# VH-VL binders against Non-structural maintenance of chromosomes element 1 (nse1), part 13

Target 1, 232 residues: Non-structural maintenance of chromosomes element 1 (nse1), of Schizosaccharomyces pombe (q53ek2)
Amino acid sequence: MEKERQDGLSDKHKFILQYIMCRTAGVDNEQVRELVQEQYGETATVEDVINELNNSLHNFDFKIKRVQDQLDGRLTLHFQNLSGDPVSQMATPYPPVQIELMRKIIEWIMKCDDYQYSLTTLQIQKLSRKEMGLAPSVIESHLHTFERDGWLRQREGIWTFTNHALAELDAYLHNEYESNLYECNACREIVIAGYVCDCGYCLHVYCCKHLAHVNCINCNTPWANATVIGRW

## First folded at step 4 (VH-VL)

Design q16 (framework fv_patecibart)
Fold by ESMFold2-Fast, scan of step 4:
Structure q16 (fold): chain C 232 residues (1-232), chain A 125 residues (1-125), chain B 107 residues (1-107)
Amino acid sequence: as target 1 above (232 residues)
Amino acid sequence: QVTLKESGPTLVKPTQTLTLTCTFSGFSLSTSGVGVAWIRQPPGKALEWLAHIYWDDEKRYYPALKNRLTITKDTSKNQVVLTMTNMDPVDTATYYCAHKYDYVWGSYRYTFDYWGQGTLVTVSS
Amino acid sequence: EIVLTQSPDFQSVTPKEKVTITCRASQSIGSSIHWYQQKPDQYPKLLIKYASESFSGVPSRFSGSGSGTDFTLTINSLEAEDAATYYCHQSSSLPLTFGQGTKVEIK
């Protein structure tokens, strides 16, 4: 191990912090690994450096969070402000009506009663008209802006959160929607794609893929009987 | 600040059910990320994790003992209760409860930072 | 289940000597290893978390190192009060497991 000793954040630590902070949509773990290797040598690890950064950052109510993609397992690193309202802190400033629509979309996704954590374009249009009186063309325009800016993703008209959005909204979702959230029991991250057993044991799809369990470790019932979370 | 204390019977007959209560202070099980675990240690042997419960009522059990163990919480009383059925002399051990709270990288870790004093439970006929 | 094997099982050490205890995991666990000290008739106390991070109030003579499968707890200049059994513990995966323990006594 070629870990640098310091009494606070070194210039090398500050360089890595700045690199991550400048990338608001997140940074691939692989890219940060290469940067860490360049700064500290081949034996240095991303986990060690980020843990050292987080030890300092928590004093200022900031954190670098690792997020694993629910579908492909890609690791990304995100700089988070742990204080304040994450929705109002979005990277690109939006007009008030657009911020309100985003808050409503978050609520509608979180309060899905069928474990899907997603909405069709038609569902969003129906709810937006009912609750906000917005025209379909205005709603469609705003949805494409949210997709462009990396807050929502869609496939064939089915909309849900991006990894970037889940990272940025993590504290907000826990504070506002605790009773609507599932967390992976292997990694404790918010689950929008995964499985939940009848006993309550929950795994996001990537953790399930990498754990060689035919039956739930908690209750020993087959995973084939588990409830599917999300539309993946 | 953080304190935990185990209570319950010190002597149990074979086939009976053991009920142990952990009463704590200095933290709340309503706080996100917080958990409480039960660990036992037979005389002269290694530590063995049994179960833990989180603030959101999620529960984990040692697989080989799953069918015998139940862990519950009463957040208003600051208590966690472990029930173990069909006690056997091999279950003779000191039983500890421990505080679990470690949230890094958006993930919880299973480390035990503060422990109760332990309660010796002897199973004999 | 991840098996943790400690070495040695027992050592009798002269005061002021350096003590080294190793813990080997059957599978890679990153840095998710923790070290506990248990004195006779007492509950275990956390010394080192996540391989190398000292817990609050732990004397500086205790240090930890390692990653992956091989981990070490070091006591520089053993004091009489350090006579105890030391356990490693992994938090990487369920079920949570402990090593068999290393007993350190003063000669």
Scores: ipSAE 0.000, ipTM 0.405, lowest interface PAE 17.2, mean pLDDT 81

Design q17 (framework fv_patecibart)
Fold by ESMFold2-Fast, scan of step 4:
Structure q17 (fold): chain C 232 residues (1-232), chain A 124 residues (1-124), chain B 107 residues (1-107)
Amino acid sequence: as target 1 above (232 residues)
Amino acid sequence: QVTLKESGPTLVKPTQTLTLTCTFSGFSLSTSGVGVAWIRQPPGKALEWLAHIYWDDEKRYYPALKNRLTITKDTSKNQVVLTMTNMDPVDTATYYCAHKYDYVWGSYRYFDYWGQGTLVTVSS
Amino acid sequence: EIVLTQSPDFQSVTPKEKVTITCRASQSIGSSIHWYQQKPDQYPKLLIKYASESFSGVPSRFSGSGSGTDFTLTINSLEAEDAATYYCHQSSSLPLTFGQGTKVEIK
């Protein structure tokens, strides 16, 4: 049934959309499945509802994207804005200096040596002071805001992108940092936590576990000999 | 390396049901994001997407043909089956199966590897 | 549903010349356009994904550009082996749709 086309989006579609839009860290796929079944009946699918939403949203350069966590495979849904400069869009509440810091942090993560795709707190402090002249307390304040707002995550002083940031920045990273990107050969998404074989075949940590690969299927070299991507 | 091959009858009479099987290797339909699609091409005409099925058994169909199409999978046999009821001469086409990764569904992707195609002629 | 309109329908080109094929979407699709090459009696082969990204093994003479509603496939220097029908395909929303095709032949 496609009567939703008469008014663009039904009230049930708008409810699901609002639920997803309000969750900047993403919303669990199974939570959305429960809501979809509650609104549309037990045979309704998340895919159908999100597809119908995306048909309407794309006219306004918006999209709902499903992301799989690269380490544990958890599925989340994220509302994204496809129009304009994604860094400026995601950082709209921030002063220009803070937006520029975010743009620099993205660059530093993407151009990180030794496949790390992450920065230590000390590295961010040193680079921000050198390239932007920011005081340590100002840098700490901005990092806290980026973490709070769901753009960066840190564990033991190691900073990288959240799944939400990866969803929002996907097109931007492909356009600006193509030469610095690895794509998972299994799921075709950007890799910041995974393995790359010397032959170039690359997998997320979760995709490698899920496929149960002992050796690279392209060159038959053991995955134990592969280069580790990311810090995790 | 990814390979797909279509099989089924090459001649079908009007009103009969068409059943096509896609047999593949080099990937598994248990892998998150993996899907297999059916696309057809009438002689001298454009490509037309018909249906696809994902690793989690979610299915999508071309709306105008939805009531005639059924797509199923057998993950253990590396097969995807398409059935189309009430065949008509206008359904004469080369039928392809193709591999895709829509790991982030709602954000459909491209068809990267295709079968060789099987020509199905509908005539009496 | 999204309608894709290609132009021209047919183009006859001398070897080594530049070929330009356009694809216009009935609504904005961001960069969710992909280009396929189909030689006579063969299956389609992916050339360009997401408007501008070359698929593995595709010769460097093929390039893509555009965003939103207007997209272009360019063959910088046409070779004899490039005689084929070229199709654009959108993956922005269901149903997935293809353009009507552009046939390129050698003079």
Scores: ipSAE 0.000, ipTM 0.467, lowest interface PAE 12.1, mean pLDDT 85

Design q18 (from p06 with heavy chain K100R S101Y T112Y; framework fv_patecibart)
Fold by ESMFold2-Fast, scan of step 4:
Structure q18 (fold): chain C 232 residues (1-232), chain A 126 residues (1-126), chain B 107 residues (1-107)
Amino acid sequence: as target 1 above (232 residues)
Amino acid sequence: QVTLKESGPTLVKPTQTLTLTCTFSGFSLSTSGVGVAWIRQPPGKALEWLAHIYWDDEKRYYPALKNRLTITKDTSKNQVVLTMTNMDPVDTATYYCAHRYYDYVWGSYRYYFDYWGQGTLVTVSS
Amino acid sequence: EIVLTQSPDFQSVTPKEKVTITCRASQSIGSSIHWYQQKPDQYPKLLIKYASESFSGVPSRFSGSGSGTDFTLTINSLEAEDAATYYCHQSSSLPLTFGQGTKVEIK
């Protein structure tokens, strides 16, 4: 009931850090911006506060990663553990079979034909039964859990990674699936929603719109002729 | 405020093609994530989803009707058009367009229909 | 396709009574269920999204619950303006489907 005193930068940094850490599926940059303005005033930016926090967190193999949505550019902040196996870390509350299913789903998404980076419910059911011998009801239960916990998103039976999963898996995907990855030529992040020109120049949907490119800056071919990456 | 309004013929003869236009305001189909759907309701019966289109021109159709349906958008005019070929008396229904919107949760879009047009009754008779 | 079965089909209720409508999915859909209210000769209006989240402007007497295959819409104290047909809708997989509707009439 008593009013709390805020006496130094470390208390303010701790408040922002706890706010982000308590939101395990990520937090909107704009919500953090409001908190930063409340704590530090109008001259402080989210970027400055996060950089300060990351300087300290790096000593403990943690960081806060900013993820830009590949379609609308909306920014979210994610607390990450940089040490250990990312798939095991994201799946720590899961039984071993469910962790193995998550590893398989990651592989199947990454190795998709036609730049889809997504799977239908039927594809997951068929592959899980074939490669792991799992019953349909067990597969369905695990998919529901992955969606609930923020690792997979589903739109109309089409499954792919959330921004949270992409943040957690970034290093893992580069290490294990480099030959299956596209990187955005503008921001250098992994692309699962974007366009790739025949020349190999690649942009997220948002980066293409944000830079207002009608034609590929590398070969001058219209983006209307580019291959679509992902399904959204 | 989001508003949608359906327009098109109210009477169609069997075998003809139906063209319906949804004109909207309060949002843009250039906004990432948003879409517009067409849903119909035969007199006294349940709602039936037909098709939708997203800001990126991605289209989805009801499988049993996909060979008869075409959905297109004109982002500059704030319009979405549905065409349905080979009309039959069983296609008599009120046709609605609806805003397919989302909550941004965990870096993902979670879709639902938030606002609907008033609907337009299309009667198919000879 | 996912079939949504509502119960009851019809109920006539005295004002101020609690109304409960159920929707059962033919397979698990997580929380991807939404509830719409349709008054006679009017368009549907969103009440509850993702099983339990109230849409803006919707009176607090409306609430939703459930997950997986079994979902419930509750009207805590029926008002005269609540006489309508209520539909559940799933967004988990294509084709998108609706329940058959539950008609609520005031006595």
Scores: ipSAE 0.013, ipTM 0.634, lowest interface PAE 7.9, mean pLDDT 87

Design q19 (framework fv_patecibart)
Fold by ESMFold2-Fast, scan of step 4:
Structure q19 (fold): chain C 232 residues (1-232), chain A 123 residues (1-123), chain B 107 residues (1-107)
Amino acid sequence: as target 1 above (232 residues)
Amino acid sequence: QVTLKESGPTLVKPTQTLTLTCTFSGFSLSTSGVGVAWIRQPPGKALEWLAHIYWDDEKRYYPALKNRLTITKDTSKNQVVLTMTNMDPVDTATYYCAHRGEYVWGSYLFDYWGQGTLVTVSS
Amino acid sequence: EIVLTQSPDFQSVTPKEKVTITCRASQSIGSSIHWYQQKPDQYPKLLIKYASESFSGVPSRFSGSGSGTDFTLTINSLEAEDAATYYCHQSSSLPLTFGQGTKVEIK
């Protein structure tokens, strides 16, 4: 086997790694593609470089994960620490009360009724006051910090996980909330925005649209009759 | 500087109603994130949370005692009042009022306490 | 309700010795544990908030640690003025609860 494959990361690999690591909300795949081409030439691929990085990072319990947005399919790259408690690691810069609020929000999203995997601003305020006694101004401040730092996304007052949070929490959510999780039958990733057929076949919104399926592949029931996962 | 002081009767007969007043300074109950709690301690025993009132007049009570407890505030007088009905000898305790949490974070711990007032329930 | 169990109930300690008090929650409370010191015939005073943060004016010999269900208060070198009952308290969910207390006295 080639010596460099055994010795670890080259300087060019380390440059790409540092670029990704310094962007805590994730990095667009296209931006990394430009850097890869600058470092390795126009025929170099992001996939090859990331696979080479992951081979070395695995020794230190780290990984770079590529995430596809469940609604629009945008690709982003995320640096992950695979060791320890991911919620504490995500929220290391935060005061303990803010870390606890993040833990509660994760639980409330995952245990949300009617497949919604999301909370309204009002729901978060009511639950945060009821379970933690937090003031509305404190709740609002923490929510804006979570949004700014890339852990939660908000559209029309509806809050759910970002792609960055889903990447970071993937193993945690499978371990703690397995009974509350759906997986996309096309890409095998967690679904918080998609459709689930009565037969159990499940797809992300993007996967459903881009596979051009009007009916469930498994049972031939129209997707128009499927249960909607998420609010978006 | 935050200070709190409890006042009320020191002796109550069984079946009577207890009314305690907490008078405070150094903060306002009109300020977002501020609250005042009542906690009691029977002689030689652990602390027991009873009730809490928030700046927005939202109230919380210990579930087993909620039918006996009423908490109110008078923001203009810097006072919080706790009323407890149907007093029993087992309610003999030192009653404390306490400021809720760190002002900046609106957290719900008890960072400053009054001196406490001993209430004895005896026939 | 969340039950907090402290250990030990009582300890008699030589001055300058290290004291360790534990608090176990009946369910996970994250870092929402706080420690209070109560000297004889006095009101409780906050020492440590959110498991490990020192409150203003608290001597550096007091420290806290833990998360989830298991928490520890440590007095690195016991002084005479530290003779008191120590209580843990959780703010994670209602009703708010306290541990049964640990009495520390000087030998």
Scores: ipSAE 0.000, ipTM 0.393, lowest interface PAE 20.8, mean pLDDT 83

Design q22 (from p06 with heavy chain K100I S101R Y102T S108E T112V; framework fv_patecibart)
Fold by ESMFold2-Fast, scan of step 4:
Structure q22 (fold): chain C 232 residues (1-232), chain A 126 residues (1-126), chain B 107 residues (1-107)
Amino acid sequence: as target 1 above (232 residues)
Amino acid sequence: QVTLKESGPTLVKPTQTLTLTCTFSGFSLSTSGVGVAWIRQPPGKALEWLAHIYWDDEKRYYPALKNRLTITKDTSKNQVVLTMTNMDPVDTATYYCAHIRTDYVWGEYRYVFDYWGQGTLVTVSS
Amino acid sequence: EIVLTQSPDFQSVTPKEKVTITCRASQSIGSSIHWYQQKPDQYPKLLIKYASESFSGVPSRFSGSGSGTDFTLTINSLEAEDAATYYCHQSSSLPLTFGQGTKVEIK
């Protein structure tokens, strides 16, 4: 409510927070926009409401992060816990062997050769059997669970992080895999789908499209000549 | 289109080593999930799988023949080579190489030999 | 190792008659069975993959069915060019194995 200046969140803020929190794989920004406009009127913005929520949530080591899809620029909102180990928090409902498989998959994706930041199902099967001794059916079951729970996405047997996983793992990936990371020069987020110019200037696919530059801003080399990051 | 062709000696003496080369076009062994298999067929008998190799250099051999078989690839030349030691008259057969398409679909690790070479007859005789 | 047993070993069939070939696995292989056609002095050609999926360019008269341990290849109306030996092949477990073959001749 606009007039309530008490410590904590208004009932309208709590409704929006609960909506976001209950969707473990993230919430489309457009869905939240409709709720915000329904609660606060047509001039209210998602950005203002989320900033207000985050001011309160920070006191409890929580945050709502807005993630822009690296291919199409769609915005999603993700509830984050800032206080613990992200991989353990993601995998809290999983058995220990499944948590270790998640840690290994993160490592394999991050250390992938040729800017791929993805694994084929065959690569995951081979690596999981070699490094953990897991049976193919067990690996398949865990991969299905990771996809269902919104941590990994698969398209035609190519596996990589969801936007939700990228939000949740952001600090972890910077801390553990700094030497394996590219960051977008436009938005300063991790790149797993994009282009890197020979000069080192890097953009998400969407950021490159949004800027609408034919050539690299830094060195004026055509983007057509850039190295592709990711499989998409 | 996918094509494969086997080459090597047509006559081998007992105890000698056989070396067969599969040369292919229309696909690359740098492509994930792609492999090449060797299968043989003794005259008038059924097909026998011998070995295969995948894009990532993973190799599998028929267990009873494992100590006699070696499979290698040269991705840049589009070639896969099979060597078989200590040849015996019972090894007389037509030897085929075949393209492997692999995929993993929920609950199943899927192999299929979809395109085959014309085969090369190897006779083992003194 | 998984043993594949085909039936019949030999069949002489009048043109346009329906042909049924069966393949029995010694243990369950799900749907990981494939069917090949081999004409005299020629290499094997894939007809049906994963029990029921037709391979590209294969005539519609060929179909496959079954799951687990019992599988069938059907030729709905036999043509002269279908005279060949047919093999089933399993890809469920190493070592990969083939059936003994079924020879189909035109009467």
Scores: ipSAE 0.000, ipTM 0.407, lowest interface PAE 21.3, mean pLDDT 85

Design q25 (from p06 with heavy chain H52R; framework fv_patecibart)
Fold by ESMFold2-Fast, scan of step 4:
Structure q25 (fold): chain C 232 residues (1-232), chain A 126 residues (1-126), chain B 107 residues (1-107)
Amino acid sequence: as target 1 above (232 residues)
Amino acid sequence: QVTLKESGPTLVKPTQTLTLTCTFSGFSLSTSGVGVAWIRQPPGKALEWLARIYWDDEKRYYPALKNRLTITKDTSKNQVVLTMTNMDPVDTATYYCAHKSYDYVWGSYRYTFDYWGQGTLVTVSS
Amino acid sequence: EIVLTQSPDFQSVTPKEKVTITCRASQSIGSSIHWYQQKPDQYPKLLIKYASESFSGVPSRFSGSGSGTDFTLTINSLEAEDAATYYCHQSSSLPLTFGQGTKVEIK
């Protein structure tokens, strides 16, 4: 049942929404900015359009989340479903064993030693074999699928969450892994790539560079002495 | 059009430090997913990866040489610099810099060396 | 580190014949294998990326296949300009490694 115009969205807003929704790995903010300016003129902002879309989408338990890349500050927009268990939703097309493997990988990433929030292919192979009895070829196939579907990313065998996965899992990670999470003091988002000072003040790599401070603003200790979060 | 060019000394004495500069055009190291690597090839032998740096300043080195190697970038100058300390005659090789192409596929940055500089032969001899 | 072993080391081939070069990885690398062509005194040029994807401008006679540990580069009809050393390269894990090379020359 479409409640005509009850959502308050114009055809132009719906076009932008469809553009974002069709790109499951996320959409570059600058591409959306060009569409917004094309539809509404040069002074129109992505923030205003996204806020208007989210006001309507909230009624259906959906949201467009803006994610700032933790290393370079690049902005991407991600359509997310807020209803139900995010892990079950992302793994809806997967067999039960593959869903369980995804839940385990999330746990292993979150509970990493030394603030690394990442796993090597060898670590995933060892843990999957030990805890689930999976064959190497099965593990390899599932990792390929998780990468293909935009849930995990890897760089030369080092695996972690995509920006899309972080957006989708945000509430889940806070609920299940609060004791394993750091939040950026500048932007208030989860940190998997950043620095934490001994005083507890924490920043994403990008937020630290953007603020251009050599020393922690809370305790004046050099950032060179901070603990590194993540492996990048 | 992506181009890279290596520059530095062609002759180095044993125990000296080698500094090589890669100057490039057609891409920026401020762009997400972009990287530059250094690879060498001793005369008549196979290719050997030495180091790489990505847009986010993440640096990785060949483990056996890591204590001798430093890779840095100057994004504003479109340059990547490799420094190698304590040169030995066995380090005689053609040194290449290469663009690490990225395919943003399935939420991952897939990398391979797609464009290479012409190479610079460095001879280590007394 | 992942060791890449190429076979054969050397092959002398009649023009228009099919050439097959094999690369074997010491452990599974999925499809993260790439093939390079290097002519004498020239820099390496990318031919095939991710086991089977042709790089821009590469002639259709070059193709790649394989997954896991066994990979093959095929030249389906050798031309004179194909005389070169061919290298496989893996990007699956650090350190990045190359095969020892296969030299192909015309009879």
Scores: ipSAE 0.131, ipTM 0.634, lowest interface PAE 5.2, mean pLDDT 86

Design q28 (from p06 with heavy chain R60Y, light chain S32Y S92Y L94W L96R; framework fv_patecibart)
Fold by ESMFold2-Fast, scan of step 4:
Structure q28 (fold): chain C 232 residues (1-232), chain A 126 residues (1-126), chain B 107 residues (1-107)
Amino acid sequence: as target 1 above (232 residues)
Amino acid sequence: QVTLKESGPTLVKPTQTLTLTCTFSGFSLSTSGVGVAWIRQPPGKALEWLAHIYWDDEKYYYPALKNRLTITKDTSKNQVVLTMTNMDPVDTATYYCAHKSYDYVWGSYRYTFDYWGQGTLVTVSS
Amino acid sequence: EIVLTQSPDFQSVTPKEKVTITCRASQSIGSYIHWYQQKPDQYPKLLIKYASESFSGVPSRFSGSGSGTDFTLTINSLEAEDAATYYCHQSYSWPRTFGQGTKVEIK
């Protein structure tokens, strides 16, 4: 399979790994597909290469995770460190107060009322001032750093997790916030943008569109009557 | 090459409903991250954002006007429609539709109104 | 809602002179400010996005700067074609808002 192999991984595999590792906010699956085809030929697949990389990386508590965007289904690949506290590991260059702010923001998003899994800028500022005594300018600075570093995303001042953050925090969110989590019945991943039927059957926005069912497969209730998860 | 064009009535009587259509080319509202906005400008006044719609059918309205505004899209026709009820002379303005592009910068979507239609003047008088 | 206040409201400038327009936000908005040019009887055109990023096709004489609450649009050497009203616009917090506009005329 691998034409060049040294110490378990070929030079071509190491090139693809380095490409993914250097893109901390994630890398488009289609871009990696082009690189894989250039290195290994037209029949080579991203899945096979990633599986081979993960077999080696697992020995060092690392993994490449494929994430499907919950709204449009776009696939991205993310390099993960599986060891230690994910929040502290991802925020290594941050001062302690900034790491604690990130922990608080995660908590506020996860425990948000009405299934929103998001916060407005004003909500973050109010909560940060009330619970941590931070000045508005300090909060603004930290929010822009979190956005720049690929931790949080926003649309019109509505903040939530990036695909990068969801990949990195997956185990953390399951361990700390299991009672606050929904799981997609189609793909079995965490839902922060989707629909939940009164019967408990839950789908990402993209999974719902992809399956193209008008009614819930479990109870036959129209999806138009489902509770919306997320505020995107 | 992005182009947008507004169409609809140029004269509306008080209490009537205004319906404006934005027809566009050079992009699709099926593309992730894309949106279309409606902005108005009363004669000699500043620009005022009214509403926008995203590819995923999420809708946003100016809070003071939300009970009067409805924005919808027809992705197959490349059209976005704005409806505004109970028109008043103070609603006299040039109405623009604009392309809402995104920059995906470091895991975050950042949006700007980059290309605008020519605008359509709507006069509200009896 | 975030209020954007522009200064000055009106400026009459000799050709080739430097023009500076300021925009102040009622609260910190990071770099989420954009600048638009509107010539008489025309639609607005994007000049600068995210405080300092030039939009495609915009002449190099236009530049933007600032962060937080204070932002500036600079025209380094005013040309006759630059006579227009300039608007700042914030995308930091919903609802989106515009400044009141600054009218620039050639002397």
Scores: ipSAE 0.005, ipTM 0.525, lowest interface PAE 10.6, mean pLDDT 86

